# Designs tried in a protein design chat: VH-VL binders against Large ribosomal subunit protein uL30 (rpl30). Part 18

Target 1, 158 residues: Large ribosomal subunit protein uL30 (rpl30), of Saccharolobus islandicus (c3nh88)
Amino acid sequence: MVELLGIIRIRGWAKAPWYINETLEMLRLRYNFNTMMYPKTSQILGMLNKVSPYVTWGEIDPDTLKLLIIKRLETAKGDKVSDSYVKEVLKIENIDTMVKQLYEGKIYLHKLDQYFKLPIRLHPPKGGFKGSVKRPYKNKGEFGYRGDKINELMRRMM
Key: E = the ipSAE of ESMFold2; O = the ipSAE of OpenDDE; V2 = 0.75 times the mean of E and O plus 0.25 times the DockQ between their complexes.

## First folded at step 9 (VH-VL; framework fv_bermekimab)

Design b129 (from b126 with heavy chain A50G; at its last look DockQ between E and O 0.37; V2 from the best seeds 0.00; counts 0 for: pae E 5.5 > 2)
Fold by ESMFold2, look of step 9:
Structure b129 (fold): chain C 158 residues (1-158), chain A 119 residues (1-119), chain B 107 residues (1-107)
Amino acid sequence: as target 1 above (158 residues)
Amino acid sequence: QVQLVESGGGVVQPGRSLRLSCTASGFTFSMYGVHWVRQAPGKGLEWVAGISYDGSNKYYAESVKGRFTISRDNSKNILFLQMDSLRLEDTAVYYCARDYWEGYYFDYWGQGTLVTFSS
Amino acid sequence: DIQMTQSPSSVSASVGDRVTITCRASQGISDWLAWYQQKPGKAPKLLIYAASDLQSGVPSRFSGSGSGSDFTLTISSLQPEDFATYYCQQANSWPLTFGGGTKVEHK
């Protein structure tokens, strides 16, 4: 079973060093509220540590991932993702099976550009952010690692 | 308290140039996209131009492309609109508008600056 | 360009009336739609984003619905302060475009 990190770009700052911007582009987090899911690996965690003032992340649960696919993920042509689309392009039964295979590590969303529009574009969070986006989550802020609280934030941004 | 204040509007002659400014306060300007939206007297709203938080992306309505240039100075918290080759159809109140979450929803607006032509 | 067609162009209504304003996009825009209120001599005010989400501080009598190409703003019980012009705006693609506006005026 694979843990999946949900990662949201939450802050733009023009004074960011060039290597920060390069890392954000490699993560496909060029604009605010761009969102990606990656397997939890030491490489991804290292990249996130480098760009932590500009992103927030945590372990996404299957229910939230399913909602994200249904509400926000689009086909390469910009349509909503459906069970029939998933069956056609991934040769699997439905979205529930897609979620299962993502957690089994059988497929990786970030490698499916030909079928899905990536990155995922989220709406601004309902009710706004609870803390400052200029402070870390662990210190009354919003950026950086937030563990399972990433799921609550994502649901407010769908 | 978020505040946007436009300036630089006035009465000009067709074909001339004008530079609008929008001074931002009460928020971290360099974290937000900002846009110009105009409204001709008695008419509806028309989006004119937008610029990303870091200035790396600039967008223009077709009616102003090639004539208007949007820019920003994040060290001074100022948004600019350079308006060249002005035409009578550019008569409008020009608003600056904030787009924090790059959702392209305008959550704060200035009160506008009027651009008109001498008759 | 995505053309936003708003109807009606004006509506006469009384306090307490249910008012419905529609907005149609020339192509699908998912739920990337905002509604604004503008009173004479004032800047627009954001009411609704993402087609149906109320901006903070907006009264619950305002609601938005729709997805794809057809969208509706509803004022469930019109109040005196709701006489204004309302605009929709798509946020799906460049260039950003507004509807032509709907003026809600006292009958």
Scores: ipSAE 0.185, ipTM 0.735, lowest interface PAE 5.5, mean pLDDT 90
Fold by OpenDDE, look of step 9:
Structure b129 (fold): chain C 158 residues (1-158), chain A 119 residues (1-119), chain B 107 residues (1-107)
Amino acid sequence: as target 1 above (158 residues)
Amino acid sequence: QVQLVESGGGVVQPGRSLRLSCTASGFTFSMYGVHWVRQAPGKGLEWVAGISYDGSNKYYAESVKGRFTISRDNSKNILFLQMDSLRLEDTAVYYCARDYWEGYYFDYWGQGTLVTFSS
Amino acid sequence: DIQMTQSPSSVSASVGDRVTITCRASQGISDWLAWYQQKPGKAPKLLIYAASDLQSGVPSRFSGSGSGSDFTLTISSLQPEDFATYYCQQANSWPLTFGGGTKVEHK
């Protein structure tokens, strides 16, 4: 099983140095409230630590991931993702199976940009941010690692 | 209670300058982007300019680029709009509006301040 | 720029009527759309954001729907306080743009 990280771009209006923007681009997190999912690797974690003031991330759970796919992921044409679409383009039976295979490492979301519009765009969180976007999550802020709390935030942004 | 109060509007001559202010209260001003939206008499709404929560990024409508400057003083909870080289087509009620966490939705508005021109 | 076209420009209705206002974007904007209500001499008020999310404090008779390019604001049962001008606004890309407005007036 693969640990999957959900990453959300925050502070989208803040100017970032070029080397930060470069990394954000590589992560497909160029704009505010862009969200992506990546396997938890040393490389990804290194990148995230580099751009930590501009993003927040944590371990995304299967229920949240499924919800994200259903509510916010779009097909290449801009339509909502359906079981039939997943079956058509990925030869996977349904979205549940897709989620399962993502955690199994059989497929990677970031490699499926020919079938889906990536990154996923989220809305600002319902009720707003609870802390300062200028501060780390661990210090009454919003950016950086937040563990499984990424799921709550992501759900509020769908 | 979230409140935005515009001031600085008035009657001006074409080519002159005017500085609008918007004073915010009832929320942490420095956490929110804010915008100016204007409305000509009897007309619709037109987005004018936006500024990020920390003032690091500014955005302008094409119609005001090079003439208007948006800025903010977070220590005083004030948003500014410096309007230079004013034109008759700039006649409008100017509203300041809070950005819903940089989602580009305007969840709170001021009462507006009127900018008109002398004939 | 993204042009937002509202229809109709005006609508005459009576209290209790179902009122439907449409907004069309010149290009796809996903669900990045807001609806505002403005009464004479007053600032606009946010009603709907993200195409269908009801702003806090807004009566449930207001609803938004649509995605992509076509959107709809619906007032299920028009109330006396609902006579106003309504605007759509896209939040998809710069510059932010509004629709031309729809005036809901007394029949």
Scores: ipSAE 0.760, ipTM 0.915, lowest interface PAE 0.8, mean pLDDT 95
ESMFold2 (binder alone), look of step 9: mean pLDDT 93; pTM 0.954

Design b130 (from b126 with light chain G28D N92D; at its last look DockQ between E and O 0.17; V2 from the best seeds 0.00; counts 0 for: pae E 5.8 > 2, placed apart)
Fold by OpenDDE, look of step 9:
Structure b130 (fold): chain C 158 residues (1-158), chain A 119 residues (1-119), chain B 107 residues (1-107)
Amino acid sequence: as target 1 above (158 residues)
Amino acid sequence: QVQLVESGGGVVQPGRSLRLSCTASGFTFSMYGVHWVRQAPGKGLEWVAAISYDGSNKYYAESVKGRFTISRDNSKNILFLQMDSLRLEDTAVYYCARDYWEGYYFDYWGQGTLVTFSS
Amino acid sequence: DIQMTQSPSSVSASVGDRVTITCRASQDISDWLAWYQQKPGKAPKLLIYAASDLQSGVPSRFSGSGSGSDFTLTISSLQPEDFATYYCQQADSWPLTFGGGTKVEHK
């Protein structure tokens, strides 16, 4: 089984240094409220630590991931993702199976950009951010690692 | 409570300059992007300019680009709009509006300040 | 630029009526759409953002729907305080743009 990280860019309006932007772009997080899923690897974690002030991330659970796919993920044409679409383009029976295979490491969302519009665009969280976007999550802020709390944030941004 | 108060509007001559201000209170001003939106008499709303929470990024409507400058002083909780080379078509009520967490929605507005021209 | 077209430009209605206002974008803006209410001599007020999310404090008789290029604002039962001009606004890309407005007036 693969641990999946949900990553959200939460600071995007202000300018960032070029070397930060480079890494953000590599992660497909070029704009504010862009969100992506990646397997938890040392490489990804290294990148996240580098761009930490501009993003927040944590372990995304299957229920949140499914919800994200249904509510916010778009097909290459801009339509909502359906079971029939997943079956058509991925030869997977349905979205549930897609989620399962993502956690099994059989497929990777970041490699499916030919079928889906990536990154996923989210809205600002309902009710706003609870802490400062200029501070780390662990210090009454919003950026950086937040563990399973990423799910709550994502749900508010869908 | 969140409050935005515009000032600086008045009667001007074409080609002249005017500086509008918007004073914010009731929230952490430095955490939010802010916008100017204008409305000509009897007309609809027109977005004019935007500035990021730290002032590092600025955006302008094509109609005002090169003539208007948006800026902010976070230490004083003030948003500015420097309007140069004013034209008759710039006649409008100018509103400052808070951006909803960089979502480009305007969740709070000021009462507006009127800019008009003398004949 | 993204052009936002509202229809109708005006609508006459009575208290209790169901009022529907349409906004069309010149291109796909997903659900990056807001609705505002403006009364004469007053600043606009945010009603709905993200196409269908109701702003805090806004009565539930207001609702938004749509995605892509076609959007709708619905007032299920018009109240006396709802007579105003309504604007849609796209938040998809710069420059931000508004619809032409729809005036809801007394029949």
Scores: ipSAE 0.803, ipTM 0.927, lowest interface PAE 0.7, mean pLDDT 95
Fold by ESMFold2, look of step 9:
Structure b130 (fold): chain C 158 residues (1-158), chain A 119 residues (1-119), chain B 107 residues (1-107)
Amino acid sequence: as target 1 above (158 residues)
Amino acid sequence: QVQLVESGGGVVQPGRSLRLSCTASGFTFSMYGVHWVRQAPGKGLEWVAAISYDGSNKYYAESVKGRFTISRDNSKNILFLQMDSLRLEDTAVYYCARDYWEGYYFDYWGQGTLVTFSS
Amino acid sequence: DIQMTQSPSSVSASVGDRVTITCRASQDISDWLAWYQQKPGKAPKLLIYAASDLQSGVPSRFSGSGSGSDFTLTISSLQPEDFATYYCQQADSWPLTFGGGTKVEHK
């Protein structure tokens, strides 16, 4: 099973130094409240540590990922994603199977641009952020690694 | 649905002040940067000022720096522009605009409020 | 400040025509460029951001291209509702600046 990192850009107007901005662009986190999912690898973690003042991340669970696909992921044409669409373009039974294959490492969301509009765009969190986006999550803020708490935040942003 | 409504425009006299307001609804105001953009009659668009989602950063065009003050009240969903030491060249329709994810693009605009000059 | 130069200043066109508007920045702004449509008495409307990304709800006959300092807005088949003034805007650096506008009007 592959752990998937859900990554959310949470600082907008901070036009970063060129090397930070380059990494954010490679992660497809150009705009505030963009989100992407990547397999948890040392390479991705290294990139996240470089850009940590601008993002928050953690291990996304299957229920949250399914909800994200249903509510926020769009087809390349901007339509809602359905079981029939997934069956047509990925040749798999439904969204539940899509989620399963993502966690099995059989498919990678970031490589499916031709079928889906990426990055995924979230709304600002309902109820607002609980801490400052300019402070680390571990120090009463919001940015950086938050573990499984990424799921609660992401659900408030759908 | 997203709405922005400007108010407070009117006729001004040289050297006086005026306060514009923009009331926001249909979105979480406190999570978005907002801007003032103006348009003189028969002319193009000119960016005036910006304020970050939490009010911690403010930016001004050189033509208004030191004379205009942007502010926001996130508890009431209101953006303000305090315009002091008004000049003839400040005559314009003033729009408030929402910043597309603080990426410097204006995805929603109000209808504008007119500020005009009299002798 | 980054100067944005639009051309032409006006275009006389008919329904069905392909219309091309250009915008040049005084320095490299990568793809940090937006296009707006404005009708008389109305606020501007965002059409395109990041040089080529279509805003939600904007018809596919609108497209943007370019990177660096030279950008193009294209209307592939002009419709009656497309007669308006179009502005480019750089989103690269403070202060944010607009082009002078291009009026698309009926022949």
Scores: ipSAE 0.052, ipTM 0.638, lowest interface PAE 5.8, mean pLDDT 89
ESMFold2 (binder alone), look of step 9: mean pLDDT 94; pTM 0.959

Design b131 (from b126 with heavy chain S30D M31I; at its last look DockQ between E and O 0.80; V2 from the best seeds 0.00; counts 0 for: pae E 5.0 > 2)
Fold by OpenDDE, look of step 9:
Structure b131 (fold): chain C 158 residues (1-158), chain A 119 residues (1-119), chain B 107 residues (1-107)
Amino acid sequence: as target 1 above (158 residues)
Amino acid sequence: QVQLVESGGGVVQPGRSLRLSCTASGFTFDIYGVHWVRQAPGKGLEWVAAISYDGSNKYYAESVKGRFTISRDNSKNILFLQMDSLRLEDTAVYYCARDYWEGYYFDYWGQGTLVTFSS
Amino acid sequence: DIQMTQSPSSVSASVGDRVTITCRASQGISDWLAWYQQKPGKAPKLLIYAASDLQSGVPSRFSGSGSGSDFTLTISSLQPEDFATYYCQQANSWPLTFGGGTKVEHK
C-alpha cells in the first residue's frame, strides 16, 4: 500500500521567488488553491519542504479522496467524474476501484492528466482559515505539514 | 465587526487626480487581498483593481490601466486608489471590498465614496 | 474577458413568490460564481459563492445552482426585504466581471 499526500497551495496571490515557483510548477501547484495528490516519497517531501510556506499537506484518507474526485475532479472536457467515465477511460469499474488502485500504487493521479483536468481547483475553506496563512501549521498557522488534518481542510474547500 | 470605510471622493475636473482611501478594522488586514469596485449612477458593478495581501501583486481593469494605482499600507490598515487622468466615465461610487481568502469573492464591502465631475 | 449575462433585467413579483434569476458566462467558469444583493443606496452583500455555497447569515430561502456557463439564483419564497438588485460575478479569471444585474421589484 502507498501513502498518499494531499497537497494544497494556500498562498498564491503574492509573488514567490523563481526557484519556489519552479518547484510549485513541477508539483502542478501553480495557482492558489490548486490541489494535487502524490505518493509519499522522499523526493516529494523534499520538494514540499522547499515550498513549505506556500502549501500545506498531509495524508489524505480514502473517504476524502473519493469525495475530492466526485466533487472537484473534472474530466478533460470539464464535466464531473462518473463511474461510467472512469470505466471508459481507465478501464476501471468505478470510482471506488479507482481510489483503491491509487492507494495500491497501480495508478497515479499526476499521470492521468490526459483524462482529467489537473491540478484540482478548490475554493477557499468554508469559515475561512483558522490560523494565519503566513505561519506554520504547528505554530497557529496554516502552511506546512498538518498530517491527517489535511482531510478536514480539504473537505471545507470542496 | 469587520468594517471598511472609504473616503476621498468628491467633485473633480476632467484630467485631474484624486486619491481614495479605505480604512479597515475588525480583522487582520495584512492577510487579506482587497479590491476596488465601482458603480456608475444607475448602472451595474464594475471591478476596478485588486491587490494582494502583501501588496506584491496588483491587478487592474483595462479601463483604468495606466491611470489608476492601487496600493496599501498594512501598518495602518489602509487601502488606496490613486486615480490620475480622470475621465467623465470614471463617475461612480467607489467601493472597497475584502477578498475572501484569495477566492476572488467579495465578502465585505465599504459604504462607498462618490466621485463626480464638475462642468 | 468573460462576459456575464443576466436574465431577466427586471422581474415583478409578490411576497411569497418563487423568483429565479439566470446568469450565463461567455465561457466555462466551472463553479467560480458569486451572487450579490444590493439595495438602493447600499453596498452589495455577498449571498452565495462557489455557485451554491451560502454566505454566513444568508437565509436558506436563497439558493444557487449551476456549473460551467449557466447559473441560477433562486429565492424560494420572496420576502419583503428581498426586493433589491442582484448581481452575479465570475471569479474564474482576471479581469473579474459582473453580470448586468436583475432588479426584483413589487408587482
Scores: ipSAE 0.864, ipTM 0.942, lowest interface PAE 0.6, mean pLDDT 96
Fold by ESMFold2, look of step 9:
Structure b131 (fold): chain C 158 residues (1-158), chain A 119 residues (1-119), chain B 107 residues (1-107)
Amino acid sequence: as target 1 above (158 residues)
Amino acid sequence: QVQLVESGGGVVQPGRSLRLSCTASGFTFDIYGVHWVRQAPGKGLEWVAAISYDGSNKYYAESVKGRFTISRDNSKNILFLQMDSLRLEDTAVYYCARDYWEGYYFDYWGQGTLVTFSS
Amino acid sequence: DIQMTQSPSSVSASVGDRVTITCRASQGISDWLAWYQQKPGKAPKLLIYAASDLQSGVPSRFSGSGSGSDFTLTISSLQPEDFATYYCQQANSWPLTFGGGTKVEHK
């Protein structure tokens, strides 16, 4: 079973410094509230630590991932993702099975941009942020690693 | 609590300049994008300009590009709109509005400042 | 630019009526839509964002629905303080644009 990191750009449509921006571009997090999911690897964690003042991340659970796919993910053409679309382009039964295969490491969402519009764009969080976006989550702020609390935040942003 | 107060409106002649300001209080100004939105008398709302929380990105409606300049001073919690080459079509109440976490929804508005022309 | 078309331009209604206002985008905007209320001489007030999410402090008689290109604001039981002009606004792409407004007035 693969752990998946959900990553949200939370700090500014303002341009990041060039050395940070290279890593954000590699993660496909060009604009505020762009969101991507990646398998939890040492390489991804290293990239996240480098850009941590601009992002928040944590382990996304299957229910939140399913909701994200249904509400926010778009087909390459810009339509909502449906079970029939997933069956047509991925040759898998439905969205539930797509989620299962993502956690089994059989498919990677970031490699499916021919079928899906990536990155995903989220709304601002209902109720706003609870802390400063200029401080780490661990220190009464919002940026950086937040563990399973990423799921609560994502749900408020859909 | 959250307050936005516009000032600097008045009666001007076409072709002249005017500088509007918006003073923010009751919230952390330097983490929010802010916008100018205008409303001509008896008409609807028209978005005019936006500036990112740190001032590094600016956007303008086509009708004001090259004539208006948005700026901010985060140390004083002030948003500005420099309005050059004013035209009669710029007659409006000008509102400053806070961007709800850069989602481009306007959750707080000032009461507006009126710009009119001697005609 | 995305044109936002509101209908009707005005509604004559009585206290207690259910009022619906529609807003159509000239191209798809997903659910990136807000509704504002504006009373005479006052600044607009955000009612709903993300098509259906109620802003804090807004009465539950207000609701929004729709996605893509067609959106509806509903006032389930009109109150005296609800006589106002209502605007939709798309937040999907630059430039940000508003509908022409719908005036809800006393019958």
Scores: ipSAE 0.205, ipTM 0.758, lowest interface PAE 5.0, mean pLDDT 90
ESMFold2 (binder alone), look of step 9: mean pLDDT 94; pTM 0.957

Design b132 (from b126 with heavy chain S52T S56D; at its last look DockQ between E and O 0.08; V2 from the best seeds 0.00; counts 0 for: pae E 9.8 > 2, placed apart)
Fold by OpenDDE, look of step 9:
Structure b132 (fold): chain C 158 residues (1-158), chain A 119 residues (1-119), chain B 107 residues (1-107)
Amino acid sequence: as target 1 above (158 residues)
Amino acid sequence: QVQLVESGGGVVQPGRSLRLSCTASGFTFSMYGVHWVRQAPGKGLEWVAAITYDGDNKYYAESVKGRFTISRDNSKNILFLQMDSLRLEDTAVYYCARDYWEGYYFDYWGQGTLVTFSS
Amino acid sequence: DIQMTQSPSSVSASVGDRVTITCRASQGISDWLAWYQQKPGKAPKLLIYAASDLQSGVPSRFSGSGSGSDFTLTISSLQPEDFATYYCQQANSWPLTFGGGTKVEHK
C-alpha cells in the first residue's frame, strides 16, 4: 500500500520565480486551484517543500479521492468519469476498484493523462480560506503541509 | 457587512484622464483580488481589469490596455483605476467587485460611479 | 476570447411561471460559469457560481445547470422581485467575459 498525497495550488495569481514555476509545472500545478495526486515519495516531498508557499498538501483518504474522481475528474473529452468509462479505458471494473488500485500502487493518476484531463481543476473553497494564503498552514495560514486536513479543504473545493 | 464604494466618476472631455477609487470595508481587503467591471448605458456588463490581492499582478481587457491602470493601497483599503486617453466608448458606470478567492467570480459589488463625456 | 451567448435576450413572464435562460460559450469552460441578477439602477448580484452552486442568501427557486459549453439558469416559480436582467459570466480564462444579458419582464 502506498500513501497518496493530494496537492492543491492555492496561490495562482502570485508571481513565482522561474525555478518555482518549473517545479510547479512538473507537478502539473501550473494554475490556481489545480490539484493532483502523487504517491508520497522523498522526491515528491522535496518538490513540495520547494514550492510550499504556493501549494498545500496532505494525505488524501479513499473517500475523498473517490469524490474527487466522481465530481471533478474529467475524461479526455471533458465528460464526467463513469464506471463504464473506467472499464473501457483502464480495464478496471469501476471507480471503486480504481481507487483501490491507486492506493495499491497498481496505477498512478499522473500517468493516466491520456485518459483523463490532468490536472484536476477545483473551485475556490466554499466559505473561503480560513487563514491567509500567504502564511503557512501551521501558522494560521493555508500553504504547506496540512496532513489529513487536506480532505476537508478539497471537499469544500469540489 | 462587506461594502465597496466607488467614487471619482464625472463628466470629462475626450482625451482627458480620470481616476476612480473604490473604498472597501467589512472584510480583509488585502486577502482578495478585486476587479473593475463597467456597463455602458443600456448595455451589458464588460470586465475591465483585475488586480491580485497583493497587487503584484494586473490584468486588463484589450479595450483598455495601455490606457487604464489598476492599482491598490492595501493599507487604506482602496482600489484605483487610472483612466488615461479616455474615449467616448468608455462611457459607462464603473463597478468595483471583489473576487471570490481568486475564482474569478464577483461576489460583492459596489454601487458604481458614472463616467460620461462632454463636447 | 470566449464569447458568451445568452438566449433569449428578453422574456415576458408572470408571477409563478417557470423561467429558463440559457448561456452558450464559444468553447468549453467546464463548470466555470456564474449567473448574476441586476435590477435597474443597481449593481449586479451574484446568484450562482461554479455553474450550479447557489450563492449564500439566494432563494432556492434559483438553480443552475450545465457543463462544457451549454448552461441554464432556472427560476422555478417567478416572484415579483425576480423581474430583472440576468447575466452569465465565464471564469474559465482571461479575459473574463459576460453574456449579453436576458431581461425578465412582466407579461
Scores: ipSAE 0.793, ipTM 0.923, lowest interface PAE 0.8, mean pLDDT 95
Fold by ESMFold2, look of step 9:
Structure b132 (fold): chain C 158 residues (1-158), chain A 119 residues (1-119), chain B 107 residues (1-107)
Amino acid sequence: as target 1 above (158 residues)
Amino acid sequence: QVQLVESGGGVVQPGRSLRLSCTASGFTFSMYGVHWVRQAPGKGLEWVAAITYDGDNKYYAESVKGRFTISRDNSKNILFLQMDSLRLEDTAVYYCARDYWEGYYFDYWGQGTLVTFSS
Amino acid sequence: DIQMTQSPSSVSASVGDRVTITCRASQGISDWLAWYQQKPGKAPKLLIYAASDLQSGVPSRFSGSGSGSDFTLTISSLQPEDFATYYCQQANSWPLTFGGGTKVEHK
């Protein structure tokens, strides 16, 4: 099984240094409340550390990922993702199987952009942010690593 | 459902000021930049002013600098435009508009409020 | 300031026609461009952002293309509800600026 990082862009400062913007583009996080999922690797963690003032991230659990696919992921045409769509384009039984294969490392969401509209667009969090987006999560803020707390935040943004 | 509702428009005489307000609902107002955009009768759209989601940065069109002041109250979900030293060229419908997550595209607009300068 | 030159200023068209509207920026703006639709007495409505990205709820008959300084809005098969005025807007530099508009009228 692999660990998947859910990453959310939470600050939209258009005048960020060019190297920050370049890294955010590589992560497909061009706008606020864009989100992507990547396997937890040293390369991804290095990129996140570089852009940490603009994003928050943590390990996404399977139940949250399934809900994200159902509520927010869209087909390439902009329609809701269904079991029939997944069966047609991925040749697998349903969304539950898609989630399972993502955690088995058999498929990677970021490589499926011919079938899905990426990045995933979230709504702003219900109830707002609990702290300042200009401070680290570990210091009464919102940005940076938040571990499993990424799941509650994502659920408030669906 | 996202809503933006402008108020405060009217006929303005020389030497008087107006304060426009825009009340936001159906979204987390404090997470979005907001703008004023105006449209003179029979004319096109003109951007007027912007304020970032936290109120830290404000931007103005050259034609209104020093005369108009944009502000927001995130606790009450209200955007304001204080309009001083009004001129004939300020006659327009004034819209408030929501910023597409600091991308400076306007994904939701109010219905507009008419300001008419009368000498 | 970046000037946005929109053409044509008006188009007479029939339902089913393909309608093309162009917008030229006075300097390069990458893909920082939006298109809006406005009906008489109504506020503008966002159609396209980032030059080619379709806003949620906008019919697929609308499409945007271009980058740099030359941009196009296309309506592939005009519908009765598409008679309106269309504006482009650059989001590259302060001050934000709009094109002069294109009125699409029923012939």
Scores: ipSAE 0.006, ipTM 0.578, lowest interface PAE 9.8, mean pLDDT 89
ESMFold2 (binder alone), look of step 9: mean pLDDT 94; pTM 0.957

